# Designs tried in a protein design chat: VHH binders against Salicylate/benzoate carboxyl methyltransferase (BSMT1). Part 10

Target 1, 379 residues: Salicylate/benzoate carboxyl methyltransferase (BSMT1), of Arabidopsis thaliana (Mouse-ear cress) (q6xmi3)
Amino acid sequence: MDPRFINTIPSLRYDDDKCDDEYAFVKALCMSGGDGANSYSANSRLQKKVLSMAKPVLVRNTEEMMMNLDFPTYIKVAELGCSSGQNSFLAIFEIINTINVLCQHVNKNSPEIDCCLNDLPENDFNTTFKFVPFFNKELMITNKSSCFVYGAPGSFYSRLFSRNSLHLIHSSYALHWLSKVPEKLENNKGNLYITSSSPQSAYKAYLNQFQKDFTMFLRLRSEEIVSNGRMVLTFIGRNTLNDPLYRDCCHFWTLLSNSLRDLVFEGLVSESKLDAFNMPFYDPNVQELKEVIQKEGSFEINELESHGFDLGHYYEEDDFEAGRNEANGIRAVSEPMLIAHFGEEIIDTLFDKYAYHVTQHANCRNKTTVSLVVSLTKK

## First folded at step 1 (VHH)

Design b18 (framework vhh_8cml_1)
Fold by ESMFold2-Fast, scan of step 1:
Structure b18 (fold): chain B 379 residues (1-379), chain A 126 residues (1-126)
Amino acid sequence: as target 1 above (379 residues)
Amino acid sequence: EVQLVESGGGLVQPGGSLRLSCAASGFTFSSYAMGWFRQAPGQEREFVALISGSGGSTDYSDSAKGRFTISRDNAKNTVYLQMNSLKPEDTGVYFCAKDRYYGSGSYYKLTEYDYWGQGTQVTVSS
């Protein structure tokens, strides 16, 4: 859930008055994420668990890609919306290991592998790329192999790679971030996202924006990926099919809303400022993903799986420690957006409130988070 | 001045039914979720049911699912709890509560609610 992979560059081609405000907001998103050079990622445990759930799908698709492409001598892999530091390399390690093990079993030489890390150019790439030599050194020790790692700066809502150049695309917990806040959210006052109290118009606005963004993403990747190339994508999602306002996985935005409401009641934030703030986020269900993929038409769905896990597994400590851990995670992904809209002065107090709300709400400790894993083959 | 006034409690035999009502005043009723909680003697107050401001979404405790129905009439500023198939374990004081936050999501904690009724006694015994 690194917001550095989101931007609003396409919207800069439209309304000039809105372009400056939306670009400033997105630039703030670019400045989030955990690329502090000396900090260990507080989210590494969650990111490792997310990858562990997707790993069987990732391994199968990597193997099938190699077999169906008849063991090419060169493979180009893209990691879209990379996580901070060493976490960017978790999926890449699994991909390279899978390729090398498969090639050894069928008595073929391992391909040369280019691994492209994608993030927005405003973010500090230096921290991530400082880890590259250490990653290659470890890879030589464990796999007797190496890869070439370099950056692909830009939004994944724009072209990133040469036509027909990619063999495998991976993205984890990135595509649930929208290119921009949906329009027509005036009837969703007091809510940062969809809640049970939201009007149907809010759901429709978010769904419409997600459909546009994901369709655009698929179209762009279809130009860059080779025929029979593979894509593995993991989303924060939901299991709810028939009630679009019922959200199983988005308590963190509700708690942020509650925390901002506390600041409104204390006179630190205006009601109008809160009412104007909406998260550029969407948690799709399996049916919504299927519909967009099938309508866009460039990819066959190999697998589409729903995986639940209990966030309580991360809150084995005292409730106060658990509250601070979740607050730190949500702060990491939301702080630049919040500063851009509300100013720096409220941030520490806001996340103190957030940690308190986590402590006070049973749903936070026992909430099941839903992840959707989809694997695709380019037609 | 926010006021919540509960009614409809009483003594019923196991398997019986009761409808609780909560009349609300002093706030924009349709903009806030309303909840029902209960407290048995010597126990902590526990969540029973929740309804969104529009009435479009409801949630229930595991003990209430399939037996209780929460509803609201925004024109009358009233929230209801229809209780069927009552058991001795359902005995307690039932409280109507107003969500603290405009447009907030569904929560089951006491801290989410800023105003409470005085409670209405429900006793299930022979």
Scores: ipSAE 0.000, ipTM 0.196, lowest interface PAE 15.6, mean pLDDT 78

Design b19 (framework vhh_7d4b_2)
Fold by ESMFold2-Fast, scan of step 1:
Order: C-alpha cells, then structure tokens, then sequence
Structure b19 (fold): chain B 379 residues (1-379), chain A 124 residues (1-124)
C-alpha cells in the first residue's frame, strides 16, 4: 500500500504526539527517506560515507562482543535513528556479516539475530519492512543466513527495549540531534546555531542541553543492554577543545542561515520567524563525550576517535553540482523541521539559495567535516 | 606516521623469562588490535598473541598458551609480551604489529604495520 495513504492515518498513541515544543522538535528529527530523488540520493551517499568511516570500529566491537559474551546462540541488535528504506540496513548488514565471518573462523554456529529498527513513529517503517525480504535474500546469498526485523517506534530519549535484552546498539549521525531546542537563546537571534558571533550564553545553553540529553540516552540504554554488550555511536563533532565558539563543521548551518536571510529580504519569510528558529543540534568534542560518559558511569569507553572527511562535494568538477549535492544532503536532514516552522512553500526556493551559497563560498567545499566515533562496553 | 618500536629481546637459558615491549605512536592506540608475531630462520611468520584495543580480549598460539601473557597500557601507548618458561623452540625475531581494517584480525595479512623486530634467543 501507498506510504502517503498510510502517513495520513491518525496516530493510535492518543496524546503522546501532542505539539509541545519538546515533542515537536523531536518529531522533526525523524529522517524520512522522502519521496523525491533529492532526498534518496543525498541520504544514501551521506549514510554510506559515514558507515565507511565508522566500519572498522563497528567490526572490531562486534567481534569483541561475540567473543566476550562467549558466542551466544541469540543476538539482539538495535539500530537507533534508522531512517527508512534500504539505508536502514547498511550497518546491520556489516554487523551480521562480521558475526557470520567470525563464527565461521572459530568454528562456531552463527546465532539467531533480531534486528530492531528504531526511529520516531512518523518514520516510514512500512517502506523499510517491505525491503526486509530483499535484504534477507541478499543476506542468504552472501552469508547463508537471515535475520528477524522488528520496529521499535519512539524517541531514543525514552525507554525503547525490555531490560537487559540488547547485545549491540548502533547509532549513526543521530545523537548530535537534541531532544529540544535549548532554552536561553534570546541573544542568538538570526543565527540557527553557534557561530563566531554567538554569545557565550548560547554555547552554554547548547552544551547544557547536550549533556542532559546524552546522559539520559546513556541511562536509558544502560537499562536495555546486557552486561558486556557493546554500543557504537557516530556524531557530527568538532576537534576544537579550547575555543567553544569555533566550529569545524558548522558552515552548513551558517549557509542555511544566510539562505533564510535571503528569503527574509525577498519577503518570503518574516524576520520574527527566522529569529525564532534554532537547530536542536550539538557538535561535541572528544572531551565533552568523555565527561558525560564517565559521569553517567554505566559504560566503559573502548575507543573514541575523531575523523575528518568531506561530505562528497570535493570530487565534483562543477561548482553548481557540488552545491546541489550539499544542499540535497542538508535538505534530507533538516526538511521536516523547516516545513514544521516555515511551511513547505519555501523549501525548494530555500535549497536553491543554499546550493548557490555553497557555489559562492568555494572555500567551504574544502572544509573537512569532523565525525566522532565512540564505542562503549556496558559494565 | 605510524611507528612501532620493539624492545626487551635477548639471550636467555631455557626455563627463564623475558618481557617484550612495543612502544606505539602515530595513531589512536586504544582503537586497534595489536599483536606479537615471531619468525624463526627459514620459517613463516606466525601470530604469537593478540590483544583487543580495550585489552578485554586476547588470543594465543597453542605453542605459547599458558606460558606467554599479552597485555597493554593504553595510557603509555605500550604493548607487552611476558614470556615465561622459555624453550629453545621460542627462538625467533619477535615483531609488534597493528591491525588493519580487515575483520580477520587474527591472520598475519590483516596487520597493516610492523615494527623492526627484536631478537629472542633461548640457548642451553
């Protein structure tokens, strides 16, 4: 059945999905696969690049988990912020492949594997579930195995799984999204996020919200994961330790701000609407991640790496095409929250302007995006 | 930029002990499996012991199991091999190695970087 028809059906969770500030922004973080070629292409390339970077850490932790748990006959894996369609299965494929290859090498039987896909209830789980037979067919060809796939709809800032049930948790480019826009941003008007012109109070507000959210996330996952279970998390992050207003990766939010300011100048967006819009986003550094993890106390850090990479625009010969590719990527992650705040009528024009700004700021095409990969063991 | 420097080799009598050290630099040490390999004259290189980035998982060759202990100190970027009850058959050059990105970390070909080696001779 048509996903658009399904998406129009009222929620069966009465009063859970009310439009208060916290839930509205968390709902906007649902990264749907989209119906358009732009959303599909951008999400696929970005997610494949992020997974490629994190793959060695994911493989290593999957192997160590299997060995340290003494090769269980049953494994439950969670993919948090799974998105939709075939992209939901990229990391799951690597996990299953790693388990099967390891079991073959040590002459052990492969476990039965349950794969739990988590995203907000508004995510297009039906498209993802329709892909399961194709995924299992490919898995049987490549690995002589299959898996069982379940949906776990809900915010990962709430309980999602039964106590002591998960063996491996993976999340890629989801935890840099906050549960809500921080309070006390009145002095950061015109900026969608932290910039060099932001007051120190804006940095403190974002840091405080990140600390609260990540602490909550760790506490909730600690209840759901078995002892010696593993968690591998990838964040958009920064390398800067001593200057809180310097951001390695935040040109994309600055260019989005500039694009919205163009729409204000053209009379398509009101200045008050722009001033009220802030990204529920935080790019932590290594030290900030360590401090939250150590203070919460349920997990040991196995690995914490910082990697620089580009989002795919450096290989483009045509500046216009490079700008369009970056615009499509930012659109894929931000479109739901932009529609919720500004309405859908401005979206195409907004991302046309975004693509133009990328083209005009060629120095941004050479900017390396920083990603943090952390792997954790449950104590 | 990756550098691995072995030390601690020497000449010992059978039944004695040696401790090898490998000082690592140029990468995030705690993020990689590390291993000790050895190569005797005219023989192929063999894995002696390996250790996970966290130190929580270890593997040993059957010939050294119960006699050798691999360990690491991530605060010092150093890996160790404690060799007890040494036998003449343990005579070899011992190499420190860092894993690559292969899922087969326990195979010699899965280690990307090697040190220059340190000679261990067990003679009567």
Amino acid sequence: as target 1 above (379 residues)
Amino acid sequence: QVQLVESGGGVVQPGRSLRLSCAASGFTFSSYWMGWYRQAPGKQRELVASISGSGGSTNYADSVKGRFTISRDNSKNTMYLQMNSLKPEDTAVYYCAKEGYSSGWYRPEDFDYWGQGTQVTVSS
Scores: ipSAE 0.000, ipTM 0.092, lowest interface PAE 25.3, mean pLDDT 77

Design b20 (framework vhh_8h63_2)
Fold by ESMFold2-Fast, scan of step 1:
Structure b20 (fold): chain B 379 residues (1-379), chain A 124 residues (1-124)
Amino acid sequence: as target 1 above (379 residues)
Amino acid sequence: ELQLVESGGGLVQAGGSLTVSCAASGRTFSSYAMGWSRQAPGKERELVAGISSGGSTYYADTVKGRFTISRDNAKNTLYLQMNSLKPEDTAMYYCAAPKGYSYGYWSKNEYDYWGQGTQVTVSG
């Protein structure tokens, strides 16, 4: 073991009004946007916007949880679907900071805090755990505290924690992933997901799968969370004002579908392979979330907010570079599924096509991504 | 488009010193973590050193105390100063960069772009 590794904090600071000085890792993300911004800056700004949207809800629910549980001496927090180590530590930092500030204000001792990071077993937990010493050093500087970090590998569509053990659950941009591809998608040929050309049966299939999965998620979390415990969830969602089948021409799965159709035209992918491939994804609206939560019945809705924002196209710099950077992001979340179905040989060509499709929509200023933030209390 | 070009490799006697450098072009160097990896014949690629955008460093146990990674943001150049070289240090040395921001400057898996490499040979 390297003693300097244990005692070193990565230099993550850039003094910029676009960066939150309270978070060293947010400053590092903003550093990616300095010195002639590109798509990496756009990614940093996106992560900051997501955090900004959820932060007031997360802070308020953390404070109310502490007060309603009468300031426990021990708190167990779960971060579910931590596909990004940075996002996991951002929310955990805010939770710990909120608890410590509240305890100081009411003259109570801060609790011991266990933080459980959950993702599928294939996730690189070792890289995330190597960051833990840097995170704890930052906590010691800002809060004079530390936390204990544990891994909980497994699907959050299964039991992950012992009964009545969790006080606070957080999940960001994970619950839009379904447990499996819906059945009965035979009439949605050539599309990876819902588009304006999709039949109503495809929409119903995706909705039905989402309802089953989210109901199961809530039931499982209800067994693991204490009464009056809190859960804060953020989804990629959609606007309730649009037809359920409507998706913008710039939607990321629509562009990926277009890119795969180009490869079919060029003879690199068979039509039958494309027709058989569907994304296990669903972007709910506010009403769909409310209906599932109310029907399952274990949780009371405290807050449910919808926030629109522009996912990409933050810069007027080189369109090709902007397209490549969005392609890299979509590749990161979809590549294993694409390789399993189409093979590794097409992947580089596919994402070159994707980047060009993004570039063709560079002036799509009216495209708005919707983020849904919901907070729940266990009955 | 990012380009990484390594230089400074060569033949050195055991116990000697050598500095290899990497010129980065095609994106803003100062905003990103950088690393050095090596690969000897018949072995897997090993991350030997990493440096954050702000200058925090990581070293593999095999080179700790002997190697020093540094960066010159004004020149868009990454350096690896190698001291007390051993025959076991003989390898092709690759400059490495992530595709975007990365906290994991200490992890081989965080690096996506590699240069062509520069050969370091340490004689016994």
Scores: ipSAE 0.000, ipTM 0.116, lowest interface PAE 19.8, mean pLDDT 77

Design b21 (framework vhh_5c3l_4)
Fold by ESMFold2-Fast, scan of step 1:
Structure b21 (fold): chain B 379 residues (1-379), chain A 126 residues (1-126)
Amino acid sequence: as target 1 above (379 residues)
Amino acid sequence: QVQLQESGGGLVQPGGSLRLSCAASGFTFSSYAMSWVRQAPGKGLEVVSDISWSGGSTTYADSVKGRFTISRDNAKNTLYLQMNSLKPEDTAVYYCARHPKYYYGSGSYLKYFDYRGPGTQVTVSS
């Protein structure tokens, strides 16, 4: 979840040109439904961009899965960390479309498809389920097919699905979130995450937690996925190899740290409270992903790619508006943790300071975001 | 079409310096990691230096550490290699190479280069 990619509420008349014409169905889905307007607009363009970067990998792996499994009559797909509303259906649409187009091309009947949507129990699954009839109506028009949708609430750091039941697993911008805050961060006081001033012990603590979490994730998914089943995962990541304390795309945590330090200086937050707060986040590089996958051993890597993009490439914003939009994005992902640790009273002031810091640090707005896309086959 | 064009090679005395440039076109240069690769007479390809797409990370072969510096200008779509304290052993054709977006499992990074330029000759006189 890149917090800089905050969308305006979609409009059928004036925002129509901002949707991708190649995705006519997705475009219509983006502009339909009033139930999720407030949550939908904050995430739809980011999800479309992330999917655009991963789409060629997702399409190829879906096709190869169907061929290698000899065109099964039933397919079970899992979307892990699905979020709510229409965004849950973006990758699912591409998967179903790919399957149907391939089956038509090779003159075979399309399978029945079960789509399992996974997120934490607090996720608004009811809003997502309200879109299922609309989604199936559009699938019947575009693909002459439908799917069955199920919810699977729970952490993907636990078992979610029955043994050998899944054919394809997709996850986008979820696995950079750790199961818990790493241990042994006492020497990283005043920092919410890794910075240039962090000790090497902080980097090692975060790396170790990521290695444990991603190894656990792979082990759990290996129990649930069929042999020759496919998994496509997209991470917020980094391209840096030589300096583990330098981050290509983690400026948002540095600005949040600076904003909290301002509140400590003003007496609104205690220094001990700031020192005890750390983000359960990690931005891996290609080598770190490869090492965990190979060591765990259940999956073969088919493709591993890196994509950079600049937020400024997608739309221009006034500095003040850009600051507000980035603050709103960071608030959306961090607010529950911040309230639990610091209390509600500081939140508005904190994000006012955050927005100001964004305007004062133009280099942070011009930083690129790195996405890592990996595709895996179950051995 | 993707194009990479090296320049700046030539004949240099031992201990001298050269700066190589690579002009890139036909793709979003700022989205790709880049490398300088060389081939000495009668030898295989050697990766001399790598640079991340942002320029925030660089690597060097042991043979050139402390003497060569890789850099990039994303605004000009140009990759550079500053070569100092040149040795006769540095005599080679130098290629500008693009890392692909796809990395196919285990293997050497040489298998991951999807495009290379035609090369520029560097000769260090004995």
Scores: ipSAE 0.000, ipTM 0.138, lowest interface PAE 19.6, mean pLDDT 77

Design b22 (framework vhh_sonelokimab_d1)
Fold by ESMFold2-Fast, scan of step 1:
Structure b22 (fold): chain B 379 residues (1-379), chain A 126 residues (1-126)
Amino acid sequence: as target 1 above (379 residues)
Amino acid sequence: DVQLVESGGGLVQPGGSLRLSCAASGRTFSTYAVGWFRQAPGKEREFIGAISWSGGSTYYAVSEKGRFTISRDNSKNTLYLQMNSLRPEDTAVYYCAASRTYLGYSYTKESEYDYWGQGTLVTVSS
């Protein structure tokens, strides 16, 4: 054979390049930078609701960390998936206030506190940093202390911090987002996520990707956190243990899928574009979290709680307003990835359709989203 | 959970003054950002003023700046609004509101507040 045939034969390729490209789009979901539409206001409300729910767990773990470390004179805190502007400081404020109140109560000086804010490099860290002088003014008035703020740009599915440097890690509604879209979803065409009609292979693909991602996350954080340091994490999750296709939050992605199908019917989106779009999302249950944490082995579970949480604005008496508010919330978390895949032109029409579908879904009996809060101690 | 109860409303002559109080229940009031809103007959509810959890930052609607003073006493779990140089257009039901989370620059947004009182009526008339 001509030797040139050997040199011109393409190497066997897996679809790794497509998976890496999908992963790049998925990373956009971790960004909360960019001051924009009403969608960002909706995201701010969601972050405050989630923190409000998790606050008792966060406060207890902060107090116990301080006591168990014998009141260190220096504390390093990480906020993973920190978003932008004043929202970056919601949990940080509660942590610092808890430390300062506890120190005053036991007649000890407050520690110096380094606050490391983590999000992807494209996050609007500049708006967050401009807020720091205002934030420190608030802290100094009653607590006579301030914090030092640093940016840590990068994926939390990679190393972010020096070894044995962190005392407290917090992450709110970030870890239910996967590092990439799972492989082997060919039999789940037309569905953005797991639905009652999905094959078991789709559930297994999503579960396997979540297990890999969360195991990697725990391993990476175990290198960066000190012994007896604490971690508090919140997830969108589910309560069901026995039916893997039943999901408390599946309706969000089902309604988005239905809205995209409407756009395919209207000729605004191709069927092949819809079939290629899958949400890099997973809603774990308590047992799945517990099994990953125990198998990885670096952390003890202190608390693992499940809470019903009104994410869908289902308490609005005006169905139109409820539909619009829900559409704005889902738009806030999904818009960058939708623009990257479908283009900007369809977005307003898509979320008008979404608001309509929420109105139709308003009469469903199960209207609560499940949130999981887990607190961990480094062994 | 925090319960908020407003008091100190009533009838006052134009140019007069009133001090409103808002009593809060619960041990965590000192960690809440709190504010005052009002709703005049036939108008939407509007922001009047807010004070940070520390008491170190105060924020006022431009139209009320210099006439109203907001303060808090965390030892008494009480929020105050001192109103001076009152005008007939100040006639409204006044509400106190509390946010469980840090407000930063979002103090003017009604939607950011978790707890609301039932309101106290202020009538400015001769």
Scores: ipSAE 0.011, ipTM 0.517, lowest interface PAE 9.1, mean pLDDT 79

Design b23 (framework vhh_8cml_1)
Fold by ESMFold2-Fast, scan of step 1:
Structure b23 (fold): chain B 379 residues (1-379), chain A 126 residues (1-126)
Amino acid sequence: as target 1 above (379 residues)
Amino acid sequence: EVQLVESGGGLVQPGGSLRLSCAASGFTFSSYAMGWFRQAPGQEREFVALISYSGGSTDYSDSAKGRFTISRDNAKNTVYLQMNSLKPEDTGVYFCAAKLWGSGRYTSTPEDYDYWGQGTQVTVSS
């Protein structure tokens, strides 16, 4: 749920016509990475559930990587879109534990492990780094080992690591965030994202942007990863192949759109302000992922799985409490973007409307999010 | 073809209650605000109530406030008007109407609505 933009890096075009507005917007997006109690708790719950779902794939690929590389004495791991605080270490812990357990079982010495944590420069790396001593103390108890932790600030839509240096790359719920808002969304006015009422041109615009971004991501990672190195990626996605406008996992963007439209109806937000706001997000299906990976050509697909996924807390409480819990979660990931575009005055009213919409749609409370887990081997 | 079909009208005693329904088809219901209007014989159409396309915002005429409740079910493509404490002055043909989102502030003007039903008769008489 952590947004990524490339507009802050010199190697990529910044929109000169909107320099001040886009700089403020990009800065606001980075603030969603752990700058409040709500963002921390929401991100912790989501990341733990996503990791639990992807764990079997991550463990298997880590073991196969070690075996195929003939138990190297040094491993470099990258966590892309790592967020902040202790959540940055969830997948890293599983990777290190898997390596150490495997080495012990086959009577090999454990490698030295460098862990590179990547997020945009505005991410709170200092909170993450303060957790490193506690993380290493836990590793010493569990695995009689430690790791070396480095920050790699920057967009993963740019080069981040030295050529042929990475052995394992992991990314969780980051790549569904686009490098920028797609162009040509004029016919999708009033919608923050794709809905059943959106024109086909909106779907095409979002798909084209996703294809460009994911192709660029794969090309860049192919230069940084060693041959037979592994990459495990988890996306918010969708199951539908038939209707490109069907979005079984994006009700939260539809409810946010409806809540903003209520504020337009009440005169608190201008129609033009809402029409100018689009979410830099895309939920691919399995076929779209396969086509980009195969066309780019640097990686072989080992596994590509679709999972029904639910945050769980929506079922634990009554409709009113479920509405507030979902509103708090969506607020945590979207509030900085919303403040930058609409101002802070509307935020409390907006999320009161959001909570109301959740209570009116019991099927949204019981709806599962679709997640795609893909594992890749560098050719 | 776009259709709005009202139902639930009838004869009722003063102080009674009626629930009107309007079933919509042929357009994307969830993108439209819905309104209820009434027309007495020889009079112009009068605003009664409206609801935003999401259901998050409602508005009522002064005569309807506290007595009538507008609601909608987007899964069923239906808008409702629950009418309580009915008075003889509430007698008329009740129409549902749809307007595309994007008008800015709320509207109670009949001319601003894109689609109209045929109406259902409500008679409040002793």
Scores: ipSAE 0.000, ipTM 0.220, lowest interface PAE 17.3, mean pLDDT 78

Design b24 (framework vhh_sonelokimab_d1)
Fold by ESMFold2-Fast, scan of step 1:
Structure b24 (fold): chain B 379 residues (1-379), chain A 128 residues (1-128)
Amino acid sequence: as target 1 above (379 residues)
Amino acid sequence: DVQLVESGGGLVQPGGSLRLSCAASGFTFSSYAVGWFRQAPGKEREFIGAISRSGGSTYYAVSEKGRFTISRDNSKNTLYLQMNSLRPEDTAVYYCAAEKPTYWSGKYYYSPSEYDYWGQGTLVTVSS
């Protein structure tokens, strides 16, 4: 145990209130002082907000999975996505807590639980694994249980797990990232993504790439998950059905473009490098999501919900705090792509410019971002 | 009766460090976003950095990031600017400024016009 961990964890109250114990654990996840703290996203608020929004769906599907599989003695769970460090354990904690509470309520023994963490190979799995003893200690206090944690490095656009091995798959804010930048974007020059000024051909290119990628994802997961296993997925999405160029999130990428243009004017980024950069991103709507799932055919849709909320800023915060919160949110999701194309040296400067542009554009702070939560059962 | 008083300015050699303080009185300091600006002889007032009400968020002029650090102590009603690796080009009068809270107004923290209260300034001279 890292000594900084001991100093950051609140003292437990000896009246043994379960809610106080759960609060202490969750607080420790947000206050970690480990060696990964400097590279660890300080934006744990975004991960907590997304999980809070998806939590009722995740809890219901975890309970239904246990009941429909007749309370297995062994469960294998996969957490898929680009999240790293202590935040990877937030959804896993909720899943394990849900299983243990359900089993206790129906007078069944809790299963042994294997938790597989999936991220790209560049993820610092060693720092995450050093957190496992702390996680299990806190889990024992709150739930009188533990889990076994494994790593599965690789793209979820490839096979990751053995056939028919997974019972529950969770992914939060990862699947809106495409396997690659779509082809045929040369007519969208000057835009990092779809905007109101984009040609229809750009929309069609992005939609086509999303359809291919999500279809492949579903097929790969269908091979790895058991029948009646569950999958809960959260996307950045949009509510618009008829106007393909109107995006609830397009302002984020426009502000990023403006920030990169500032760096071009300052001589820190070449214009040709900016022109060559396109986001490997797609914000689906509910209908597009349903069509891919139904056409691929391996899964039944249990629930599909659209949720609006601010992506890292609040109405009661001042403009400067709103700007920094949004910059931190967009940085968390775009930083690897930006580093790969522009290099690490510009990143801090870029997001300072981004925070400024958010402050400059009042309508950005008044926009509600859209998230889609879908839960699926393997046929 | 709102007042901001800067201190800590003076003569410093190139490559040196200096810490400026701004003491606030006559208002609830913790309710205001605050920042630092400077004005060199014959030039316009330029933004250096700003810090949110809680101190949880900071924004810097790109050219100054890494050399200057803004911080605040709400218990002491004081704003700070730590300046490192000073250059002759940093010679200026440094001002602290406070922005009155507003809801979702499209504020521009880099703009002097967005600040309601200003100190009288403290002179920093960087010369050998």
Scores: ipSAE 0.000, ipTM 0.127, lowest interface PAE 20.4, mean pLDDT 76

